# VH-VL binders against q978t4: the designs that were tried, part 2

Target 1, 133 residues: q978t4
Amino acid sequence: MFDGSDLKNLFSLDGFLKTIQFEPEYIREGEISIIVPLRNNLLRIGEIMNGGAVMAISDAIGGLSAMTYPGIVNQVTVSFNTEFMRPIAKGPVRFISRVDRIGKSIAYVEVLVYDGENLLSSKSTGVYFLYRS

## First folded at step 12 (VH-VL)

Design v3
Fold by ESMFold2, fold request of step 14:
Structure v3 (fold): chain C 133 residues (1-133), chain A 118 residues (1-118), chain B 109 residues (1-109)
Amino acid sequence: as target 1 above (133 residues)
Amino acid sequence: EVQLVESGGGVVQPGRSLRLSCAASGFTFSSYGMHWVRQAPGKGLEWVAVISYDGSYKYYADSVKGRFTISRDNSKNTLYLQMDSLRAEDTAVYYCAKRASWYYFDSWGQGTLVTVSS
Amino acid sequence: SSELTQDPAVSVALGQTVRITCQGDSLRHYYASWYQQKPGQAPVLVIYGKNNRPSGIPDRFSGSSSGNTASLTITGAQAEDEADYYCNSWDSSGYHLGVFGGGTKLTVL
């Protein structure tokens, strides 16, 4: 029963992601949506969202989408690719991850990112190796 | 049709407690973040608190931190505001508000009046 | 002390155009939403995002934003438009959708 408290806890334990404030919007099996305020620590020069921040948050919820399935005890990123389609100048920013396919050892995940006007601004694909109990 | 009905308001002395309820219908309550917003008589709107769809995230205005607790019971489609250590400046009409996915309030209740007086 | 500033009152002659403004640093990175409130009633959303009208809101209501300013424009103001108008956005710290301006009382002459 992976929920918003589990997600908050995992971010809080991560040395990098613990500074990311977010609200869990919803979680379903194979799908995580979070709302990320566009705070100063996420901006690059030019007052748009840092591309590395987009990738880091997308990778985090992408991999954690696999944890919404029973029997998975850990996951690690095998590959991750991001297309930056529009600059994100206005927040809050919505990240939606969705598992496209999950097998015994591998999950294939897509992450979509929407800006404060709900315009699709980046799209990522990720592949994750799964550790099962 | 979305409906939000607040209840639990009344007159109380400073330092006492009240619990407000907001009964929700006409939408999947457990899929949306919810807010409390208040309005002192003759004054403007003041945001009070937010709770995420499952209760895993809560945040409060500085004016109420440590005294108010937002909560929800998704099995009963009900939002709550526990108000402890009430002060005269907490006197207001309290509205519950539903957040839309565009991050604006698309539905409001009619409010419940809380009066804190000695 | 509010992060969003509105003029407390504005008047417009019946049938004329009025602009209600909202200013604050958070508007550099967040859009404002606009709420109409008539006496004794709950607020009603009239504009959100850049310039979106909910179903049932007349065409005379429009929104705009530039820099740290958001504006609500009513063209051809009608008597029923007399109300208080509040802007709302995320706060400057970026924690929540919960900063309201102080409100603008619109009087239609």
Scores: ipSAE 0.426, ipTM 0.825, lowest interface PAE 3.3, mean pLDDT 91
Fold by ESMFold2, look of step 13:
Structure v3 (fold): chain C 133 residues (1-133), chain A 118 residues (1-118), chain B 109 residues (1-109)
Amino acid sequence: as target 1 above (133 residues)
Amino acid sequence: EVQLVESGGGVVQPGRSLRLSCAASGFTFSSYGMHWVRQAPGKGLEWVAVISYDGSYKYYADSVKGRFTISRDNSKNTLYLQMDSLRAEDTAVYYCAKRASWYYFDSWGQGTLVTVSS
Amino acid sequence: SSELTQDPAVSVALGQTVRITCQGDSLRHYYASWYQQKPGQAPVLVIYGKNNRPSGIPDRFSGSSSGNTASLTITGAQAEDEADYYCNSWDSSGYHLGVFGGGTKLTVL
């Protein structure tokens, strides 16, 4: 079953995501929650979290939430949209992905991002193509 | 109802090893990250190490890296600290602490004393 | 990696207001939590996040933060408030929760 070690391993093997420090908060079928410290390399000028970093982390855990289901061996992003609702000035930052619907070939996922005040700061929706064993 | 009970402290010589345990009850142990925090006599609190809820993430203070190992056995509701190559500056009361979220510690044990002296 | 700095001692007259401060780079991007420790006892959480009190903590305890500084305020200090107070936050390097200040000994006169 997909667990925090699998998540750590997948981030560490990624050429881009390997620089993202995080702690898994929990993993359940269809749901991943992680805590991301707001380190200097995630900030843009003006001392708020880089919007691209928000999108990249959200996309990563969004797609990986499909991997919490049995029989899914890979996934790729088809569509991903992010609403930036509030700047993130303080961390740590919580990312929660949840599969809203999963079919044979397609998963629909949402990702919610909360700042260090536990205020909803961004919302993403993603569509992922699934590869099954 | 949360209880954390440390054990395994004692007097040891420098260079020796010691293993601390923390027995947890009153909460779902496997759902929470756990920490060790120490306090030298007459001194302040010093964070030592963290382990995530499932053991997949571990991190250590620079002062103990390479010498201490944090671990957990979720089937026994027990947190461990293996302390190797002990030094006089490791003398402290060692607390286990439960993290309520990634922001703070909501429960502490009473501590176990480790004394490292010749 | 980052240190949190507290004054080592502060005094307050019974019934008066006192502030205990904590400074460090990590406080620009993380909240502090505050712990009270009485002699021979384990620390007890008194304030976390922006200004949250756990159940059982009197409302005379409050917290605030600005820039790289966090403050614990005790309004109407009482004899039982005499203790050591520690601030705690994330390391600014981003690896762990558990950077503690050096502690402030509060004496109630």
Scores: ipSAE 0.412, ipTM 0.820, lowest interface PAE 3.1, mean pLDDT 91
Fold by ESMFold2, fold request of step 14:
Formats: sequence, structure tokens, C-alpha cells
Structure v3 (fold): chain C 133 residues (1-133), chain A 118 residues (1-118), chain B 109 residues (1-109)
Amino acid sequence: as target 1 above (133 residues)
Amino acid sequence: EVQLVESGGGVVQPGRSLRLSCAASGFTFSSYGMHWVRQAPGKGLEWVAVISYDGSYKYYADSVKGRFTISRDNSKNTLYLQMDSLRAEDTAVYYCAKRASWYYFDSWGQGTLVTVSS
Amino acid sequence: SSELTQDPAVSVALGQTVRITCQGDSLRHYYASWYQQKPGQAPVLVIYGKNNRPSGIPDRFSGSSSGNTASLTITGAQAEDEADYYCNSWDSSGYHLGVFGGGTKLTVL
């Protein structure tokens, strides 16, 4: 099954995501949770987490949550939307992706982001095109 | 409920090796990151190493990097610390600690003493 | 060269209020947890996050955080509160939850 080593490998192969330090918290079918330290390279002016970083990390684990199902060998983002509900000033930051629905070609995914006070701080929805074996 | 029992401590000469074990019970071991923390006699707590729930992430304090190896066997609910090239400054009580979340340890073992002495 | 700094000792009269502080750059972006340790025993968690108490910890223990500083406050100190207290947080580089302060010996007079 898709595990924390697979997740680490996929991030390490990405030119942007390889700079993202994280610890896998758990992975199960349709769900990925990671812990992301709030390091200086993730901050914007005003010492809160950069909204683009929130979106990029959310998109990454959102799409990869589809890979936790058998027969899915790749995925690409079709659309992605983020609601920024609270500024994230304290970490570490938890990102949890969940597959809400998965069909033959399309997965619908949510990503929830919690700050270092365990407060829900952003919510994203994504649609991913699936490649099957 | 949660029990962590360290073993494998003892007296060893500098340059030798020792392997510590931590037997876990009362929780789903494979769902949690685990740490080793040590305390030299009469001194404060010093973090040693971490391993993620599935072993996919490991990290070490600079003072032990290259000499110590953290590992886990989730089928046996056991955490390990392989300590090679031991030095006098490695003398300490070694605790295993369970991480419940990213900002605290919710359970500690009672520790096992390692003494590195001629 | 602890990344988190604590005073080595603090005293309080029985029944009075004491504050134990912890300072470090990582506390700008991470909360501290607090551990009580009595001689010959493993540490016991007393406060985590901003001000969360584990079950079994008396409500005389509280935490606070501001800027680079975290504080543990004991109101109405009891003789059994005499112990070493350690703060703990993530390191500033974001690799691990393993930075401990040097510890504060609390003496209850």
C-alpha cells in the first residue's frame, strides 16, 4: 500500500515540494495526514504562513490521496479552490486530505489545514483526473 | 493503559556498542511517532532521536548522528536504539517517549541506565 | 547552548503563586509543553499547547505564551509541587519536537 516512504519519495522528486519538510502522520485508503513545521521559508510578510504554500501543500497531498486506492497510478489537478479562514501564525501545521468521492476518471478531495493551536485554518476542495493501471 | 518499558542498559567500555529496546503496550504502536530522550546523571533532558509511525522519517541529535540508529518493529511493538562507538558523554538514563501530537510527549518509560566507563 | 532558556531555580512560599518562564526563538512559532520531574522518576506532562492540562493535573497549573516566552504558573503552590520543570518545543529548524530547556528547580518553602 502507498506509505510514508512513497510520499517522501514523491515530494523529493518535485522541484518545489522537495524543499518542504514534513513528517507523515498517517496514511490510509482515501486519507493522508502530514505534519509540516512552520519554517521561515513558508512565511509571508507579517509572519503568517504564505497562502500559496498552503495551497501548494494542500494540492500535493490532495492529489496523492487518490493514490492510496488500488489501481490508481497517477493523478493531475483539474481544479483547486482554497478558503483561508484564519491566519496561521503558529505551527507545526497539520494537513489532512480526504477523498470524498472517486470514480473511474475523477476524484473529489477535501484538504483541511490546522494550525499549531489545532484550529481549522483553511479548507480546500480539489478535483483530480486519474490514471489507472 | 499506555506502558513503555526500556531494556538493554548496562556498563560498557568506550568504543563499544549497546542496543536498547522499548516494549510498548496499551496503544496502537504503529500509529505513533516515537522518540528517545536521555538524561545524564544530575543533568537535564536531552533529546536523542525520532522515528515516524512507519519508520519513513528518522532524525538524530548532532551529538549522536552517525553513531546511533533508531528503528522500530511494528509487528513486535518494539522501538530500538542501536548505539555504536559509545563515548563517556553518552552515559545517561535513556527514556523512550510516545508522541501523541506534534507538540508534546504523552507517555514516557521509566528509563534504562547506560554507563560508558573504562 | 539550549535553544530554550529557563532560570535554574525559583522559590515560592506555600500557598502562593509562582511563574516559571521559558524563552527561545522557536516559541515565536511553536507552543511549549511543560514537564514535571521528581527525583528518580520519569517526566510527567503538566501543560501542553497554550493552556491545556492533561487529565489528573490540578487546575492550579496553567500555561501562557507571548512572543518568545512561554510560562508555567502555579497558583496556590503545594509541597508536592516541589520538582524540576522542563519546557519543551520544536527546534527552530523544524526537524523535531525535542528541544528542552535546561530545567527549573522549584522549591516550595
Scores: ipSAE 0.407, ipTM 0.809, lowest interface PAE 3.1, mean pLDDT 90
Fold by OpenDDE, look of step 12:
Structure v3 (fold): chain C 133 residues (1-133), chain A 118 residues (1-118), chain B 109 residues (1-109)
Amino acid sequence: as target 1 above (133 residues)
Amino acid sequence: EVQLVESGGGVVQPGRSLRLSCAASGFTFSSYGMHWVRQAPGKGLEWVAVISYDGSYKYYADSVKGRFTISRDNSKNTLYLQMDSLRAEDTAVYYCAKRASWYYFDSWGQGTLVTVSS
Amino acid sequence: SSELTQDPAVSVALGQTVRITCQGDSLRHYYASWYQQKPGQAPVLVIYGKNNRPSGIPDRFSGSSSGNTASLTITGAQAEDEADYYCNSWDSSGYHLGVFGGGTKLTVL
């Protein structure tokens, strides 16, 4: 289990993210930013990024952002809500996760997604249950 | 002001190795991805490799994959390109380029010439 | 891998307008960045995104895109604009692969 000591190993903890090609932009305590290329397997009708893909990636990095804190060894999604402001037609796509509040057992996380124009495309709010060492 | 200074270029025989360096200053080096781009004499620009801010992510052009290794030392603000098994077609000016806040190149070094010839 | 294509050479009279176009599948889903390169010098970013100019780049430089194309336009070409111009974008294959066009040599007459 991840003990929070090596942030470089965070992305390896999620099997789904491992299937997504992305470049980590930065990892900080409570914050993660990644860049995702816009590929065909992520597109839906109209050559727009699949909303489910946006949510899945957002949820994944949202949870991982909570694990950037010392002592957090695991987390599970309690709830996750996404609002879509505009379709994503241009890449790359930037996902930024920020922990807004972290308690003993619960973390509240916001995930913002920007398209190739650097326009906010979606906003997610996630709640995660935390496991501590 | 952002400054990138490449070094390590020279003349080398095919099959040999060479290590390029890029000294960075004027920005928080450890916060940005870095790239190598090369240009053969009289030819166009060719993307070579990328490395993420912390070195956890690396990607290469097919033409150099398996032969070149990109790395960085953030404590020294230096980007590296280890070039092994050099070929004549690797002859080029090698530029280090800084990733912008978004994914284009906002800064380039002056380049260092690598000549591979027998 | 994806390709970006450019005309190898174009000419423009002093004070006139010229458009350099880049074409490729990647441009359907990515914006292009444009780089100016003069002999013996490193490339310089002149346009990026939808139509953004870095500091120090004259406003006669502008960018546009349509379909699988991106264009750099110089409105009122000056003698110092004579250079090679390269477009750049991501690889449509979905990799973090930089793709450059073949370059366009602009001659100012």
Scores: ipSAE 0.750, ipTM 0.900, lowest interface PAE 0.6, mean pLDDT 93
Fold by OpenDDE, fold request of step 14:
Structure v3 (fold): chain C 133 residues (1-133), chain A 118 residues (1-118), chain B 109 residues (1-109)
Amino acid sequence: as target 1 above (133 residues)
Amino acid sequence: EVQLVESGGGVVQPGRSLRLSCAASGFTFSSYGMHWVRQAPGKGLEWVAVISYDGSYKYYADSVKGRFTISRDNSKNTLYLQMDSLRAEDTAVYYCAKRASWYYFDSWGQGTLVTVSS
Amino acid sequence: SSELTQDPAVSVALGQTVRITCQGDSLRHYYASWYQQKPGQAPVLVIYGKNNRPSGIPDRFSGSSSGNTASLTITGAQAEDEADYYCNSWDSSGYHLGVFGGGTKLTVL
């Protein structure tokens, strides 16, 4: 469980994210932005970013964004939906998560993904169940 | 106006340590990732290290891993490069560079010369 | 790590057009940034993204990309354009690295 004492360690809470090379851009209450380079392990046929990777990273930071609020010590994905409007062929890739609504037990999060051309490439809506201290 | 001023360079013997500083002004330092880039005399630019806006993420070129440590003090608007176990091949002008909103370097310091020589 | 390659030197006559090309696998997925460096000075950003010029950079500088290459074009080279030019991109092959080309020395004749 996350004690909420240090947001700098927030990314270490997710084992998947730890395997992804990225640079945190900012962490705010309810907001996270990261920059992800397009490495070969993230590319599918056609040298396009793997959609599953987009979703996985989006879900991870989406959940973590909910944990930026005081008292949130854990969260689990209830639902996660991603719409892809453009293939990602250019990097780096910016993932921006924003908590749209947070209640006692549920958080609604939006994650926007921009490619290297700063074009919106995917939009995700995540619902997370919250655990509080 | 964005200003980056490196300091701490000098002549040192191999195996010694040196700490470089980069004083930043003219922008919200704490909002941007910072980089060190070096240039050996008469040679090209070589990326050295990056640190995220809050220092939570650091990454190094293979040539300096285990020897150099990048850090920052946002309260002082200062970027640091701790260089340990210096080698002759570390001789270079060391530049601090500001990451732009996207990943390129929109601002550079004038550099500080580090000479590692016996 | 990825590598960016540039011709070490190119020449252009005054007022003519010159293209400096950077090649590397990472450029397949990234737009290069270009830096001008004159002797004894720090690098200066001249082009980034698709074809963006920072404030103060003359419009004779332009950028383009194709395949695994990126190019800096100077249309109507001026004497003051004589300098070293470096391309830069991400390392898409392995790690989060800034990668510079070897640099191209541009001589204006």
Scores: ipSAE 0.796, ipTM 0.919, lowest interface PAE 0.5, mean pLDDT 94

Design v3
Fold by OpenDDE, fold request of step 14:
Structure v3 (fold): chain C 133 residues (1-133), chain A 118 residues (1-118), chain B 109 residues (1-109)
Amino acid sequence: as target 1 above (133 residues)
Amino acid sequence: EVQLVESGGGVVQPGRSLRLSCAASGFTFSSYGMHWVRQAPGKGLEWVAVISYDGSYKYYADSVKGRFTISRDNSKNTLYLQMDSLRAEDTAVYYCAKRASWYYFDSWGQGTLVTVSS
Amino acid sequence: SSELTQDPAVSVALGQTVRITCQGDSLRHYYASWYQQKPGQAPVLVIYGKNNRPSGIPDRFSGSSSGNTASLTITGAQAEDEADYYCNSWDSSGYHLGVFGGGTKLTVL
């Protein structure tokens, strides 16, 4: 079963994501929740979280959510769209991913991001191509 | 009602080992991260270690890293702290603390005293 | 690792208002939580988040934040409020580290 150790391992194998610190909050089939501290390296001018960082982390856990299903061994982003409702100035930041639909080769995923006040800060929709064993 | 009960404290000599336990009840233990916090006699609170809900993530204060091991058994609703190579400065009341839905401690045990002395 | 600083001791007259302040870089991006500890007892959460009180905590306790500071205010101090108070926040270094202030001893006169 896909667990927090698997999630940490996959992040560590990514040249970009390996710099991201997080704590798994829960992992279920089709669902991932992580807590990300608001570190200085994630901040842009104005001391708010970098939008690209929000999208990158969202895309990562979005794709990985599809890998929580049996038989899925890899995935590749086909499309990813993010709407920002408000800037993130307070942490920690909660990222919650949910697979809305999973087919043979394609998965549709939603990722919600909440700031330190537990306010919805961004919403993303991702489409991923799936590789099966 | 949330209850946390620490046990396993006592008097030990430097270099020895001790294992603390924290029995949890009144909440879904397996859904929450747990922490150890200690307090030396007459001193302030010092964070010691954290373990995620499933044990997949662990982190330690620099003062105990390499010597202490945090673990949990969700089937028994129990949190553990294995303390090896104990030092005099490890003398303290050790509290287990429950993380709330966000990152603060909403529940504490009454603590168990660990005394390290020659 | 992050650091939080508090005055080691403050006093307040019965029925008066007192503010205990915590200062640290992490408070720029995190809310503080506050814990009351009486002699021989475990800490008790009294304030968290922007200004949230757990159930059972009197409304004379309130929280605030500004810049790199967080404050606990007791409006109308009672004798039973005499205790040590600790602030807590996240480690801004990026690790799951609970950071406590040094504690403030509150004396009610």
Scores: ipSAE 0.850, ipTM 0.935, lowest interface PAE 0.5, mean pLDDT 95
Fold by OpenDDE, look of step 13:
Structure v3 (fold): chain C 133 residues (1-133), chain A 118 residues (1-118), chain B 109 residues (1-109)
Amino acid sequence: as target 1 above (133 residues)
Amino acid sequence: EVQLVESGGGVVQPGRSLRLSCAASGFTFSSYGMHWVRQAPGKGLEWVAVISYDGSYKYYADSVKGRFTISRDNSKNTLYLQMDSLRAEDTAVYYCAKRASWYYFDSWGQGTLVTVSS
Amino acid sequence: SSELTQDPAVSVALGQTVRITCQGDSLRHYYASWYQQKPGQAPVLVIYGKNNRPSGIPDRFSGSSSGNTASLTITGAQAEDEADYYCNSWDSSGYHLGVFGGGTKLTVL
């Protein structure tokens, strides 16, 4: 699969993310930032962003951020926990994923989500099992 | 100081092609998304296209999709707009605009005029 | 795609206050940015976000929002404020900053 050689193709590795309209802000080793418009398909009752959507996008880019390291060809979510600080009513929504620790077979990732007022709206901690070439 | 300078405009016949350039300076070009916005004579502003910082993401207005191609060369700090199959309604001043850190344009070029007429 | 609507023209007496309003569904979830354009010149950002002014923009310019509307207010209009004003927001279809209002021509009397 993906060998980390072309970061531009990283987002194409996830079929779910391909259905999400977003603009990549930056991709670095161990770090990904994307900007997601707040579209109707992402909204729940009260016209705030669906929490499940926040978690799904966060998990997806969390895993992909681990794959920015050389030699990582795949990863799977072991655990993913999200804390919601406030509802997201204003966009665009910024998702920032950062690998805090990466070992031989496990990566620990933090994903922060900011709303259109640039307020921290959710914080996630993900653990991913790594497959290496 | 941020500077954006468009070039490449001119008079062309319908069906022809034209390539616009935008030379950027005064900021880290490779760190920001860039946009093209046009304005027909005596009309309002119309968004045309966007390209992400590294060119991996591109999106177009429906009015130009399939005909225009946005691109960039970060090594040259230059934004491009390849315009093919030009139509009379494409006549406009074309501005390059810098994406701000979030959700606005903080810098604009002075624009380059494209006139499509038979 | 989404749409933003503005009144095509408004007028204000010198020293008085004027509000230019932008309306559209996108504004329910996005802040508008406002651009001033004088004849033969490129647009200039005057207001963005909740109520932020770029450096060099006079403090008589302010922004506000409510429901599906955003407004630019000039408190104490000056002669040099005569210009076209455009609102901009995110397109609900996914365009990044991909929608402009039709523009409002402000005349200072």
Scores: ipSAE 0.761, ipTM 0.905, lowest interface PAE 0.6, mean pLDDT 93
Fold by ESMFold2, fold request of step 14:
Structure v3 (fold): chain C 133 residues (1-133), chain A 118 residues (1-118), chain B 109 residues (1-109)
Amino acid sequence: as target 1 above (133 residues)
Amino acid sequence: EVQLVESGGGVVQPGRSLRLSCAASGFTFSSYGMHWVRQAPGKGLEWVAVISYDGSYKYYADSVKGRFTISRDNSKNTLYLQMDSLRAEDTAVYYCAKRASWYYFDSWGQGTLVTVSS
Amino acid sequence: SSELTQDPAVSVALGQTVRITCQGDSLRHYYASWYQQKPGQAPVLVIYGKNNRPSGIPDRFSGSSSGNTASLTITGAQAEDEADYYCNSWDSSGYHLGVFGGGTKLTVL
């Protein structure tokens, strides 16, 4: 089914996300976890992780976690909200996406982001429209 | 109790091949990235390679790139290192190391010695 | 660069305090882990993250970091602490957890 090679391929084909290096930590139905090194291209002035990068990566794996279910061939973001709870100054950064509810056309997803000490640093919620086979 | 047991080391001539194995027990092997680290006699630790939990990501030290292949069989809880075109500088004790979710090595095997000599 | 630099050797009198340092650009954004290795044995993790000790590691071991430097401190050094100590961190390119310092031999006098 949907695995770390699929995830790597989808990022590599994206015009924006192709610059994001990561290691898949685990993937299972409804859940994706990735390890993202805190490289210089992800930092803002002041040497903490760029909030836009947090949102972009969170949105990407949030939507892709819906694709861990059979029969779903694509998804698009309907809404996305992020709480920035703690600055991220140390990596690697762990992003965990979990599908809370999946229906016929809509998935509700949350994404949790942990810093290099495994401290919860950001939480996002997203709603995704689903395209089925 | 986490256990990592390396095997497959030995004495070989330059240009030949060896395959190392690391048998894992006491944890869910398929949930963790795994590494090979080597240590030449009397020298420090040198990282060799990494493989992600499902094998979808692999990366190698420049000194072994193109000659060594890391792999895993999650159904057998086993990590492998295929070592081709061996050179004298590959002589070392080879350790397998388990990466923890806190991004450090929390367990090491006892190592297997590879000696490359003419 | 991705290298981690350690002094090759440090001595401490029995019962006294010693600090072993590790420097490198990657430590600006990654914590170091510290490994103890005795002759003929596999490395053993003694400190990870900022200052976390695994189960079974005495509280005389502690870690700290500032800028691009990480330190391992042993307070009340004991004879059994004689060993080589390696720091480890992510490579500065961000591809792997595999950069080791050159190691520091600790001698307890």
Scores: ipSAE 0.386, ipTM 0.800, lowest interface PAE 3.2, mean pLDDT 90

